# Ledger of designs, part 109: VH-VL binders against Large ribosomal subunit protein uL10m (mRpL10)

Target 1, 224 residues: Large ribosomal subunit protein uL10m (mRpL10), of Drosophila melanogaster (Fruit fly) (q9vpl3)
Amino acid sequence: RGKINIQRPKAPHYERARVVAVTQPKYPELPKAKSCFKTRAERTQQQQENPYNEIIAREVRNWLDHSRLVAFFHLSSITADDIFRVRVQLHKQNLHLKSYGSKIIEQAVKNTRYEAIVPLFHSNHCIVFSPDPEKTAALLRIVRRVPQMVLLGGIVEETMLSRNQLVAYAQMPGLHAVQAQLVQTLSQAPGHLIQQLQAHQNSFVQVLDVHAKNQMNEETPKST
Below, E stands for the ipSAE of ESMFold2; O stands for the ipSAE of OpenDDE; V2 stands for 0.75 times the mean of E and O plus 0.25 times the DockQ between their complexes.

## First folded at step 8 (VH-VL; framework fv_anetumab)

Design ea3 (from ea2 with light chain N33D; at its last look DockQ between E and O 0.30; V2 from the best seeds 0.00; counts 0 for: pae E 3.2 > 2)
Fold by OpenDDE, look of step 8:
Structure ea3 (fold): chain C 224 residues (1-224), chain A 119 residues (1-119), chain B 111 residues (1-111)
Amino acid sequence: as target 1 above (224 residues)
Amino acid sequence: QVELVQSGAEVKKPGESLKISCKGSGYSFTDYWIGWVRQAPGKGLEWMGIIYPGDSDTRYSPSFQGQVTISADKSISTAYLQWSSLKASDTAMYYCATSFYYWGEFDYWGQGTLVTVSS
Amino acid sequence: DIALTQPASVSGSPGQSITISCTGTSSDVGGYDYVSWYQQHPGKAPKLMIYDVSNRPSGVSNRFSGSKSGNTASLTISGLQAEDEADYYCSSYDSYSTPYVFGGGTKLTVL
């Protein structure tokens, strides 16, 4: 029984060797620990215009352009579950919760009318979009129960509003209600005017009638 | 004014099917959740489930999952609770109620529908 | 699963203040201020009295107030009146199982 030379194992049969060679796990070379200290400049340069960022930036622009209500929030420590819950609730109200990186936002709004929003995105943030400005009250109602969402401001009907202005806006009667009230007020005005004009005419006619009657009475000869 | 009007009391036998209704008025029916709450005689309130009539998103309590079906017809502003086969244990008062949140408080309540299941 | 524990019954005399407690088993009751209180008179539907721990809906008397400390929410009724005799239920958001859970209820008797 030939002593198995443990020091020089017989080369496996060529077929087995081929299989072993093909099945050897190619361990990816551990990326050389690129020194954690990439200078701020290197981090900025390596932001290679990821074609993906452009796509996302375009998406952001699209949301901004088609939204009549946009609200900006700072996010504090919030769980994914909490975000999901809020997202569902917002969605039911035709409010769309999105989160984008600050750089993406910057890219998206660069040289646009929305450029003024860039300073709002210093930390973790989210944006809520809606085509319906009447949903502002609903939005505020929902987010009031989410302490992790801090309202920073928003855009309503292409107007930038502060936090306080948004709150005030939500408390206002809906545009339709105001319009209806205006229409009612305007519709009442002509009626009153007509009444006043008619009153004067009627008064004039009455005076004329009295005058005519008096003249007729004077012309009636006292039949002696 | 927000009103929820529920269908009348029901007396059924075990094994029978039942569908009760809750009609909402005075508010946007599609913008609020409608929940169902059970109250057995002399017992507390039990959350059964909730539906968003706008898209029919429905959520059930685990205890009632598969036991009942919640539905809504937004065209007539009506929510439904139905059983395929009633049990004696289903004897209870059933309330519908509106909520702005699927996890939130019930703001407005129906008058309740008493369901009695007896042999 | 969040369980909300209430005393089975409380009693008070007219004009007194009473407090009903609602204690959650989960830290979630402490994490979220989504506690509500309902009043239910015999044969009537429940009525929302307090939401978000301490807020009163329109039309609810200012005699009703809510608070929370730790995992215990409290409903306080000041100036107790005969009409306050009812069952009171606390409720809370449940993040673990059912989105919404009720307490066992408390019967308030006005002596």
Scores: ipSAE 0.764, ipTM 0.884, lowest interface PAE 0.8, mean pLDDT 86
Fold by ESMFold2, look of step 8:
Structure ea3 (fold): chain C 224 residues (1-224), chain A 119 residues (1-119), chain B 111 residues (1-111)
Amino acid sequence: as target 1 above (224 residues)
Amino acid sequence: QVELVQSGAEVKKPGESLKISCKGSGYSFTDYWIGWVRQAPGKGLEWMGIIYPGDSDTRYSPSFQGQVTISADKSISTAYLQWSSLKASDTAMYYCATSFYYWGEFDYWGQGTLVTVSS
Amino acid sequence: DIALTQPASVSGSPGQSITISCTGTSSDVGGYDYVSWYQQHPGKAPKLMIYDVSNRPSGVSNRFSGSKSGNTASLTISGLQAEDEADYYCSSYDSYSTPYVFGGGTKLTVL
């Protein structure tokens, strides 16, 4: 079931060989001398615990801080070739597919407004980041044909959106048209819209209440 | 209106080189794959390969790998199909077509370029 | 190159329904819902009629429908008309050798 055939390659053309050589990634290797100071168990354990996790957590924070579009997906069983096919297509649209452990996500968003997203990562997942919120429609067009990726919701311009809100956002014209449509909706059917906003606000308030409760319990520990 | 306009018909002899073109207009040329499809006289469609002009990511059918070169010049919104040495068996109609996915359907097609290779 | 298997020809009378089959393997038609159908009149470029097994592009008559069962996709044309006389090709993603493969084609004759 491989997406690509991995066999002996044909000899590349001279110009192709030059392009391939300059575009191939070079990965730095760790100096072996540093490994001699600790046991194998200590090296593995210490590398896993603090500096490795914090490096990756900073990567996640950097993505969150510089992405105007973030989308969260549940990820069902999918072959490595199929997810790579999807990653390639997403990347061509400036959409960056990533996956991180729940503990790394927890570290990355600790003491930020995004702490509420941590429960989304208790199951198998992936995240798509992009600096371009106008690419939301392209994202959904690609993922619609990938049933293994189930949209959970997202963040657009630092605002948490549900699945349905993100889909609606993708179908709207630019910011100017969204602002005009919002004003028209509020003026024409205020009772129905207010009820839907109150329901969504109650859901967001429940998430915020969990965070506020956690912060108050951490700051004011109970005396024995 | 999305349009793909291909270069005119060609009559060639075996051993000659040839480069045919496909110019795209009415859409973002660098954001869509453009593929090449061969149809020998009286025969069916054969997928030859595809290119993403935005980064020149190019993929070939195993039957055509090493037989042709697919390229694009994004500055003039043009894709190319090229032979270094034509054979009589290269006589066919050649279509270019666009797709959003490299694994998906071809939405828009060029008018075709007839290539005739005879001794 | 390996092609999806289609019958060489199919015929029907005006007003009737016909089906054209397209048989592949688990690596293409059976494994993915990326099956498309193309119509080609003589001397013209192919036209996309069906994508994703069963979806019609805008402007394509609802007389055209698509389906799939196992490794076989089907194109059904109801209410057959003289203008439907053409060659029909299926296509699919192929996870093994190429990202894309066509069927051998089916000539539809309207009697």
Scores: ipSAE 0.408, ipTM 0.726, lowest interface PAE 3.2, mean pLDDT 79
ESMFold2 (binder alone), look of step 8: mean pLDDT 91; pTM 0.928

Design ea5 (from e75 with heavy chain I50Q; at its last look DockQ between E and O 0.34; V2 from the best seeds 0.00; counts 0 for: pae E 2.3 > 2)
Fold by OpenDDE, look of step 8:
Structure ea5 (fold): chain C 224 residues (1-224), chain A 119 residues (1-119), chain B 111 residues (1-111)
Amino acid sequence: as target 1 above (224 residues)
Amino acid sequence: QVELVQSGAEVKKPGESLKISCKGSGYSFTDYWIGWVRQAPGKGLEWMGQIYPGDSDTRYSPSFQGQVTISADKSISTAYLQWSSLKASDTAMYYCATSFYDWGEFDYWGQGTLVTVSS
Amino acid sequence: DIALTQPASVSGSPGQSITISCTGTSSDVGGYNYVSWYQQHPGKAPKLMIYDVSNRPSGVSNRFSGSKSGNTASLTISGLQAEDEADYYCSSYDSYSTPYVFGGGTKLTVL
């Protein structure tokens, strides 16, 4: 029995070959993965709105709506460990460090009052959220030690601020301090006014008394 | 103005327990670390540990881990350093100080508490 | 572990400039970016004089300055005054989980 050459099997008989050819399952041509030739633009357009992205976008919106302090940072070559460290420090100050994709941010702020922030998110970025605008100074103090975090701007009390404006804001006395000063100033005003009014009255009375005394002296007949 | 006021000097015997205090005022007590620094007579400063009163995160120097307990009561803006059993070697000045950063500089210092442990 | 080495003592005359060095042993060049300097008068609590290598807290004289080169931080006191006689301590921490450490201290004598 001749060694079956498994490397070059003998061609089947012509009739068998015909049957095999006809009975071969025609596997549908695997759709040529059109995906390999889709232009970057087409790939970006077909990014089916991942339901997950919508959820994240809602989260972002929620943070924006409930934060009185929002700060935007560019991240340059920062390690995960360093980010974690900063996150912990920020968290202790009730500052919440988040990172989102640019597309998610765009989706989140579309048709909202925050749409103007979209141009800030062209590269690696992070956002810090806080319900307390008084924490602006603390935020800046923390990130000062993190050169990889570059402040781009922020939102404080629903007002968009530039980097410089945020720095200036952080240096201002707290609202309560200013209010206290105002109250103190206002409380002093009536006292001063009263004093001034009383001073005039007192002076008037003194003048009248002097006049009365002078009249009495003139009416005292020189008893010869 | 930020002020840290420490408890008064202590004279103790070996084996006794001790708890000294540091009361902070003029700042948000929960937003700053409070550290404890030991200075033995004629010696340098030694960082012992620190606590963040806001969440009670506590960190110890390896040299002092298990030897002392650092705690804080945020309701009265007071931090504590305590020993379960004092040693003669614990004789030192103890300072509390505030730091904004976890490993940052100490901006404000208490006046110090002298602890003397003698037989 | 970061160890900070300071000279035991330095001296200067009034009006002179003196420098106190603080040398770290850490191989991480980046670990010394957070150097602080403290002044301590006898029987008093330490006072922060310099933080983050070269920054002065409010109320600290401009005669005090800080710098760093390599693994050595320096405190410079210009226009030395009698009141500057004190112990000076450097401190640092490594951003990569090294505990906070003080130098051994330097006694400054004004002659």
Scores: ipSAE 0.717, ipTM 0.858, lowest interface PAE 0.9, mean pLDDT 86
Fold by ESMFold2, look of step 8:
Structure ea5 (fold): chain C 224 residues (1-224), chain A 119 residues (1-119), chain B 111 residues (1-111)
Amino acid sequence: as target 1 above (224 residues)
Amino acid sequence: QVELVQSGAEVKKPGESLKISCKGSGYSFTDYWIGWVRQAPGKGLEWMGQIYPGDSDTRYSPSFQGQVTISADKSISTAYLQWSSLKASDTAMYYCATSFYDWGEFDYWGQGTLVTVSS
Amino acid sequence: DIALTQPASVSGSPGQSITISCTGTSSDVGGYNYVSWYQQHPGKAPKLMIYDVSNRPSGVSNRFSGSKSGNTASLTISGLQAEDEADYYCSSYDSYSTPYVFGGGTKLTVL
């Protein structure tokens, strides 16, 4: 199988649960006890902010604060089935596809370092968040097969990157490639290194210490 | 270096059970699909199914659904293909292969496990 | 429900170029179905030579190229060498339940 099962009617308990979820609030609302302190205009006719928009804006701020990779895309017309498949594939790589209204984005980034992103959300868009910037290559590889998602740029380690800069970042070597380059550097100086060891013995020991530390394999990438 | 190492050749009789393995190394095992591809003697390639070890998402070809079980143990970076009751028609070469996508191409292949089922 | 047809065999002389075709029978092989090509020497596992119609993986010779026109994908091998003698399979997407469909294979003989 694997096909979306759309047989009608669906199982009765499923239909019963879906109707309840649609017709009733599925999560508790915030208490409204503070309304007793509001002015008449605030209580009767004037609403400054929608409380659910602020809850969603906090979600966006939380994603931005905890994501070391953020990528912005223009989103062309795409079927619900196709975008769902893309979301699942991204999620398997710890890449989280989201879309928010422009008002919510403006509210979320107001008075933050990320205010510069607001113009990107005046057209149809989506955002990918991840705590792991080394997933940039995986992200680009996935969206290569999704022409409806056009990369605009991103944020890596709190640095704004253009499209071309983000693509270049994805091609950078990982820690294992840097370790291999270090070993290769040690092996590429065979002819003159022996005669220089008499004068610069500490330099050779320092390089061996770096190699020994890399072999420990006890580094954790916890960013706090 | 990405490497897939499969278990050795098997000679079995009809009705016996069998579990063959595919161990991945040199890459993030949980970030790639592992697929199983069958090649009967003198025949072409057939996709049997695949698993995503990161979340155990498992998919089967309609031709093989219920005929085999695909599983993985991510703690030892190993995927498995197993039969509860072999048939003579199961005589084939079985390859494991990785894909970054759940479709499109297999970028790395194991060496193959020859399974011979004869009376 | 795509079926991929390839010629059973093809031959060429060293130094020549040859083309192996892969034609879909029931869907658009090249529109929304990405095509890959595999080389298989006798007794060995298949090796990915081309993905996404025309891209070469790292380590694959630039003598191998891929293209597509309509429902037919093509693998072209230029400057034939004895080592190119092998079976070649195309593959494409059919559906969620059948994400990997293989062609029947083409035996390449280098004369």
Scores: ipSAE 0.479, ipTM 0.733, lowest interface PAE 2.3, mean pLDDT 77
ESMFold2 (binder alone), look of step 8: mean pLDDT 89; pTM 0.912

Design ea7 (from e75 with light chain D94T T98D; at its last fold request DockQ between E and O 0.51; V2 from the best seeds 0.00; counts 0 for: pae E 2.7 > 2)
Fold by OpenDDE, look of step 8:
Structure ea7 (fold): chain C 224 residues (1-224), chain A 119 residues (1-119), chain B 111 residues (1-111)
Amino acid sequence: as target 1 above (224 residues)
Amino acid sequence: QVELVQSGAEVKKPGESLKISCKGSGYSFTDYWIGWVRQAPGKGLEWMGIIYPGDSDTRYSPSFQGQVTISADKSISTAYLQWSSLKASDTAMYYCATSFYDWGEFDYWGQGTLVTVSS
Amino acid sequence: DIALTQPASVSGSPGQSITISCTGTSSDVGGYNYVSWYQQHPGKAPKLMIYDVSNRPSGVSNRFSGSKSGNTASLTISGLQAEDEADYYCSSYTSYSDPYVFGGGTKLTVL
């Protein structure tokens, strides 16, 4: 049995060669990675809107639309444990800590009333959402202990506030307290007015009574 | 004004059960932690545990874990500290106090409840 | 039990400044700015005097101040008054498993 020359295998029979040639898988030529020469602009345009990004962007919009308090923070190097701790504290106050990429935020707020927030998202950021604007003080109190969270600004009752304005807002007496004071003040006004009106009437009546008494005394003939 | 009013002094025997109370007023009861602090006669302050009445999240000091039960009834703004079986060593003043943080300072304190366990 | 170390007693004359130290470790006083100080008069509940190392609650006298260096926090009482005679306790956050630790307390006597 002749040594099978593994270096120069005998050409298969003509019929077998035909079958092998026809059954050889034609591998599609790997698309030449044109990707190396695409300009930064072309790369940015071809970023196929990841369907996932759209979903997340929609979520962000939903949070923005349903929140009466939104606060924006720069997030410096923070551990996962620390973030978790803060998240739990915030959550107990009905404050929701979220982190989104800048591109997602841009997509989410594009052509919306929130478009002005885009410049705030140049680095690592987090957002806190709440349906309750009265929780602003609680938010600031919590994040005071978190130096890694730097307040940039926020939205309260559809109004964009700077950092300082947000701090000032948190120090204001609650709307209910102010309303209560107003109601109290307004409720006192009629009472005072009535008292003043009655005082004048009473004074007038007293003067008339005195006058009447004096007239009666003058008409009493001194019975000699 | 924030006020914590604790239940009155208790005199018990070893082996008896006890539940003392702390009623909060003047603040949102569900938004602040309530902690319990023990002070044995002539001794220092000892943290026992805390509870968040809003969701009943409860945390204990390792030294008191399993020894006491902390609970709260938010409907009546009251926190509780209870023993299933008292020991003589449980003789102490017990304070409830509020904290905004789970690991923060206690800003408002109850007047204390003296528990005396004597045979 | 991890306890913060305080001097057992400190004394001062009226008008003087005194300092009470609270020494912990890098995992508590040294690791966090969550140091608080409490004043306790005999037979009374503790009162918060300082929180977060150096902040004073509303209603606390400006004579009370707090600081921290390394693993040691300090309470300074300036212009010492007779009413300042009390026990003082420091506290700090330590760990997730045992978050609150108190110092042993310091008895302040006003001479």
Scores: ipSAE 0.780, ipTM 0.895, lowest interface PAE 0.8, mean pLDDT 87
Fold by ESMFold2, fold request of step 12:
Structure ea7 (fold): chain C 224 residues (1-224), chain A 119 residues (1-119), chain B 111 residues (1-111)
Amino acid sequence: as target 1 above (224 residues)
Amino acid sequence: QVELVQSGAEVKKPGESLKISCKGSGYSFTDYWIGWVRQAPGKGLEWMGIIYPGDSDTRYSPSFQGQVTISADKSISTAYLQWSSLKASDTAMYYCATSFYDWGEFDYWGQGTLVTVSS
Amino acid sequence: DIALTQPASVSGSPGQSITISCTGTSSDVGGYNYVSWYQQHPGKAPKLMIYDVSNRPSGVSNRFSGSKSGNTASLTISGLQAEDEADYYCSSYTSYSDPYVFGGGTKLTVL
């Protein structure tokens, strides 16, 4: 009659709630209006049982699992026409512009090392996903002409990168050159790691030696 | 090392059809727009249209809409400009050029194809 | 109708600096930062010299610089050399239907 199912999963919750709020008439009688008001327990249960959020969270997880490039942006005010043009240009490069609520992102990354990204989604934001990490340079070139999108950082090949690291990654010549540079870096790293472990071990031994001397001094006090 | 190589000069009569080509190499052909730019003898430059070979998204200048056809064959990295019926006023140099965006500038240019239409 | 206005010709002596103007409207040169400049030698294809008002592509001499004030963009060539003698075209975004509007061109003569 006039009851609206806010919990239906086919449409985004914010889109459906927005439309309903502007189009629904005032009810003529209170008994009919009572069917539109849920108790606190019913609202809590509906929120806890909302299958739409679960479906969208699985979509985000699927994007994260199949994207070798993920970039996070702060999004300033932008017209719908401008963001649509940017989305089309990105899509032509196999770059997929998305935005999700922080609760959905939190649900998608729960119990993963990516939980640290959740605070990025408490402000106005957008995310770009791609299976192609070599498209990082194309992404940055496109957004150079979009001052409303401010790069925060990203994930490349399951590694979180800061803004500066992602920009540096984008400047690398190609996959084979990046692979060669990585192999060269890894070939140098074992010596540094061993030296750092030895230095930490030596520092720990020094602290223990000072502690042992202090304990011996306390345990043998001079009489009178 | 981007290169755009266009087909050779053409001498045609009014009413004949023509298809000229632009082959790209040294870059990812499907990742850049290809535009066509006309230069009438002794005149300036005017763009005719652009195509994105990756999905064939094609856009025309209002001055040339319906007068030419722009197409691409991404399997051979080649873009085309064609007329169904040439006019004497179509006598010009025609350039293909790349653009990363669908606006703003053309990065690399072909050598040009001179089309002469006379009786 | 919207058009980009350039002087028909400019001349200078070797070693001097010259400036070529490109005047549009608030709907193109004044409204966007998507002005480019092209150099065209006789019988050759145009070459991009400046994009986004003031940026030089790789391989373009730093003697070429670009700027914009209001509705007018400018290309400045310092230390003129004989090889700079060419036609120069500006271009700007105007609208979705005219994303590559060119100026009429300026013939630069090195005396």
Scores: ipSAE 0.445, ipTM 0.743, lowest interface PAE 2.7, mean pLDDT 78
ESMFold2, look of step 8: ipSAE 0.340; ipTM 0.674
ESMFold2 (binder alone), look of step 8: mean pLDDT 90; pTM 0.920
ESMFold2, fold request of step 12: ipSAE 0.283, 0.363; ipTM 0.625, 0.695
ESMFold2 (binder alone), fold request of step 12: mean pLDDT 92, 90, 90; pTM 0.934, 0.919, 0.921
OpenDDE, fold request of step 12: ipSAE 0.747, 0.758, 0.744; ipTM 0.880, 0.884, 0.879

## First folded at step 10 (VH-VL)

Design gb146 (from gb1 with light chain S91Q Y96S S97L T98S P99G; framework fv_anetumab)
Fold by ESMFold2-Fast, scan of step 10:
Structure gb146 (fold): chain C 224 residues (1-224), chain A 119 residues (1-119), chain B 111 residues (1-111)
Amino acid sequence: as target 1 above (224 residues)
Amino acid sequence: QVELVQSGAEVKKPGESLKISCKGSGYSFTDYWIGWVRQAPGKGLEWMGQIYPGDSDTRYSPSFQGQVTISADKSISTAYLQWSSLKASDTAMYYCATSFYYWGEFDYWGQGTLVTVSS
Amino acid sequence: DIALTQPASVSGSPGQSITISCTGTSSDVGGYNYVSWYQQHPGKAPKLMIYDVSNRPSGVSNRFSGSKSGNTASLTISGLQAEDEADYYCQSYDSSLSGYVFGGGTKLTVL
């Protein structure tokens, strides 16, 4: 039992082993039991197919029934922080950003004149609702700073409008009678509007593809 | 057309309370954020916080959280910056400025309020 | 404490061009295209000169232009004039603050 001098600036070997253990990549391990996996998959399918979907579809119909402004957007990849800021700013203007699965939207618009919009929601999308159609100008002002959100079209006063018609509506002087007349004048049959909305979406995808290819091929814009 | 008019210069002693004002006109007061920006003598601009008058949603810089209170009275289109107990280090020019976006530029600025705190 | 990095001073002669840099991190300048530039004359409130990196408000001379590369934004003033002599501040949204951060400021001298 003499004096033991083990003064060292480095941690002892057992502490190093402990540090290595805690610095190893920690990935959550999913439950791997066959019955647990099957139950999880079954619950996912139940959420997609069971009567709960009707409750959510009714929520969507309630938004449609009580919103005098509905705007449809293509949504490119966006960070949680970016979409949170956009939601906050939209909410300040009584504009409500919602995203629903395509099946739920299909169920919500079934047997309505808006059923034809379902194909717009097969890709990444979002919808903005408002009870106040005068907020269309504020909506467009906000989304101008959000390149990930591309306006496809919308519904104003229960009338389907293309992107260009909605932009024209936003530039109205704010007199409700004049705006109502414009909506009537600009309105199109749903088939024509859907074709225009799909063409705009395809044109946007084409523009994005060309721009992305140009950024990739041009060293100057991509190098920074 | 758009104008932000701030209250006049103040000279105070440490420990005193103070409330300065910023009155907006020529725009929809409840549709814009109003921010407060501090500038100490001979120093740069420093964001303190901002308020959305429509719902009184208030955001503070961590440096100023708990040090000041930002408020607004939408009935008179006026925003306020308040100290419960001033310190000598609070000596600065204080600007109010408007932004449509909570992440955006300050497009209109007040003329500034000089606050001097000395013993 | 937190501030974007700018040179303390820059100088130029009338008719020349100068550039002022503003360096931050990926949580502010590098992460977003929400960079603004303000001009401040002695004893006056700041004036917005550039927003969203490169856009000019109505009434601002086209001699002022903005750009960004990585974590560094730049303000370029061409055809320098005596009235351009002022302090210039960059400003960005900062996600860690959920608010704004300003640069330390650059004093432009026109000689």
Scores: ipSAE 0.571, ipTM 0.797, lowest interface PAE 1.7, mean pLDDT 80

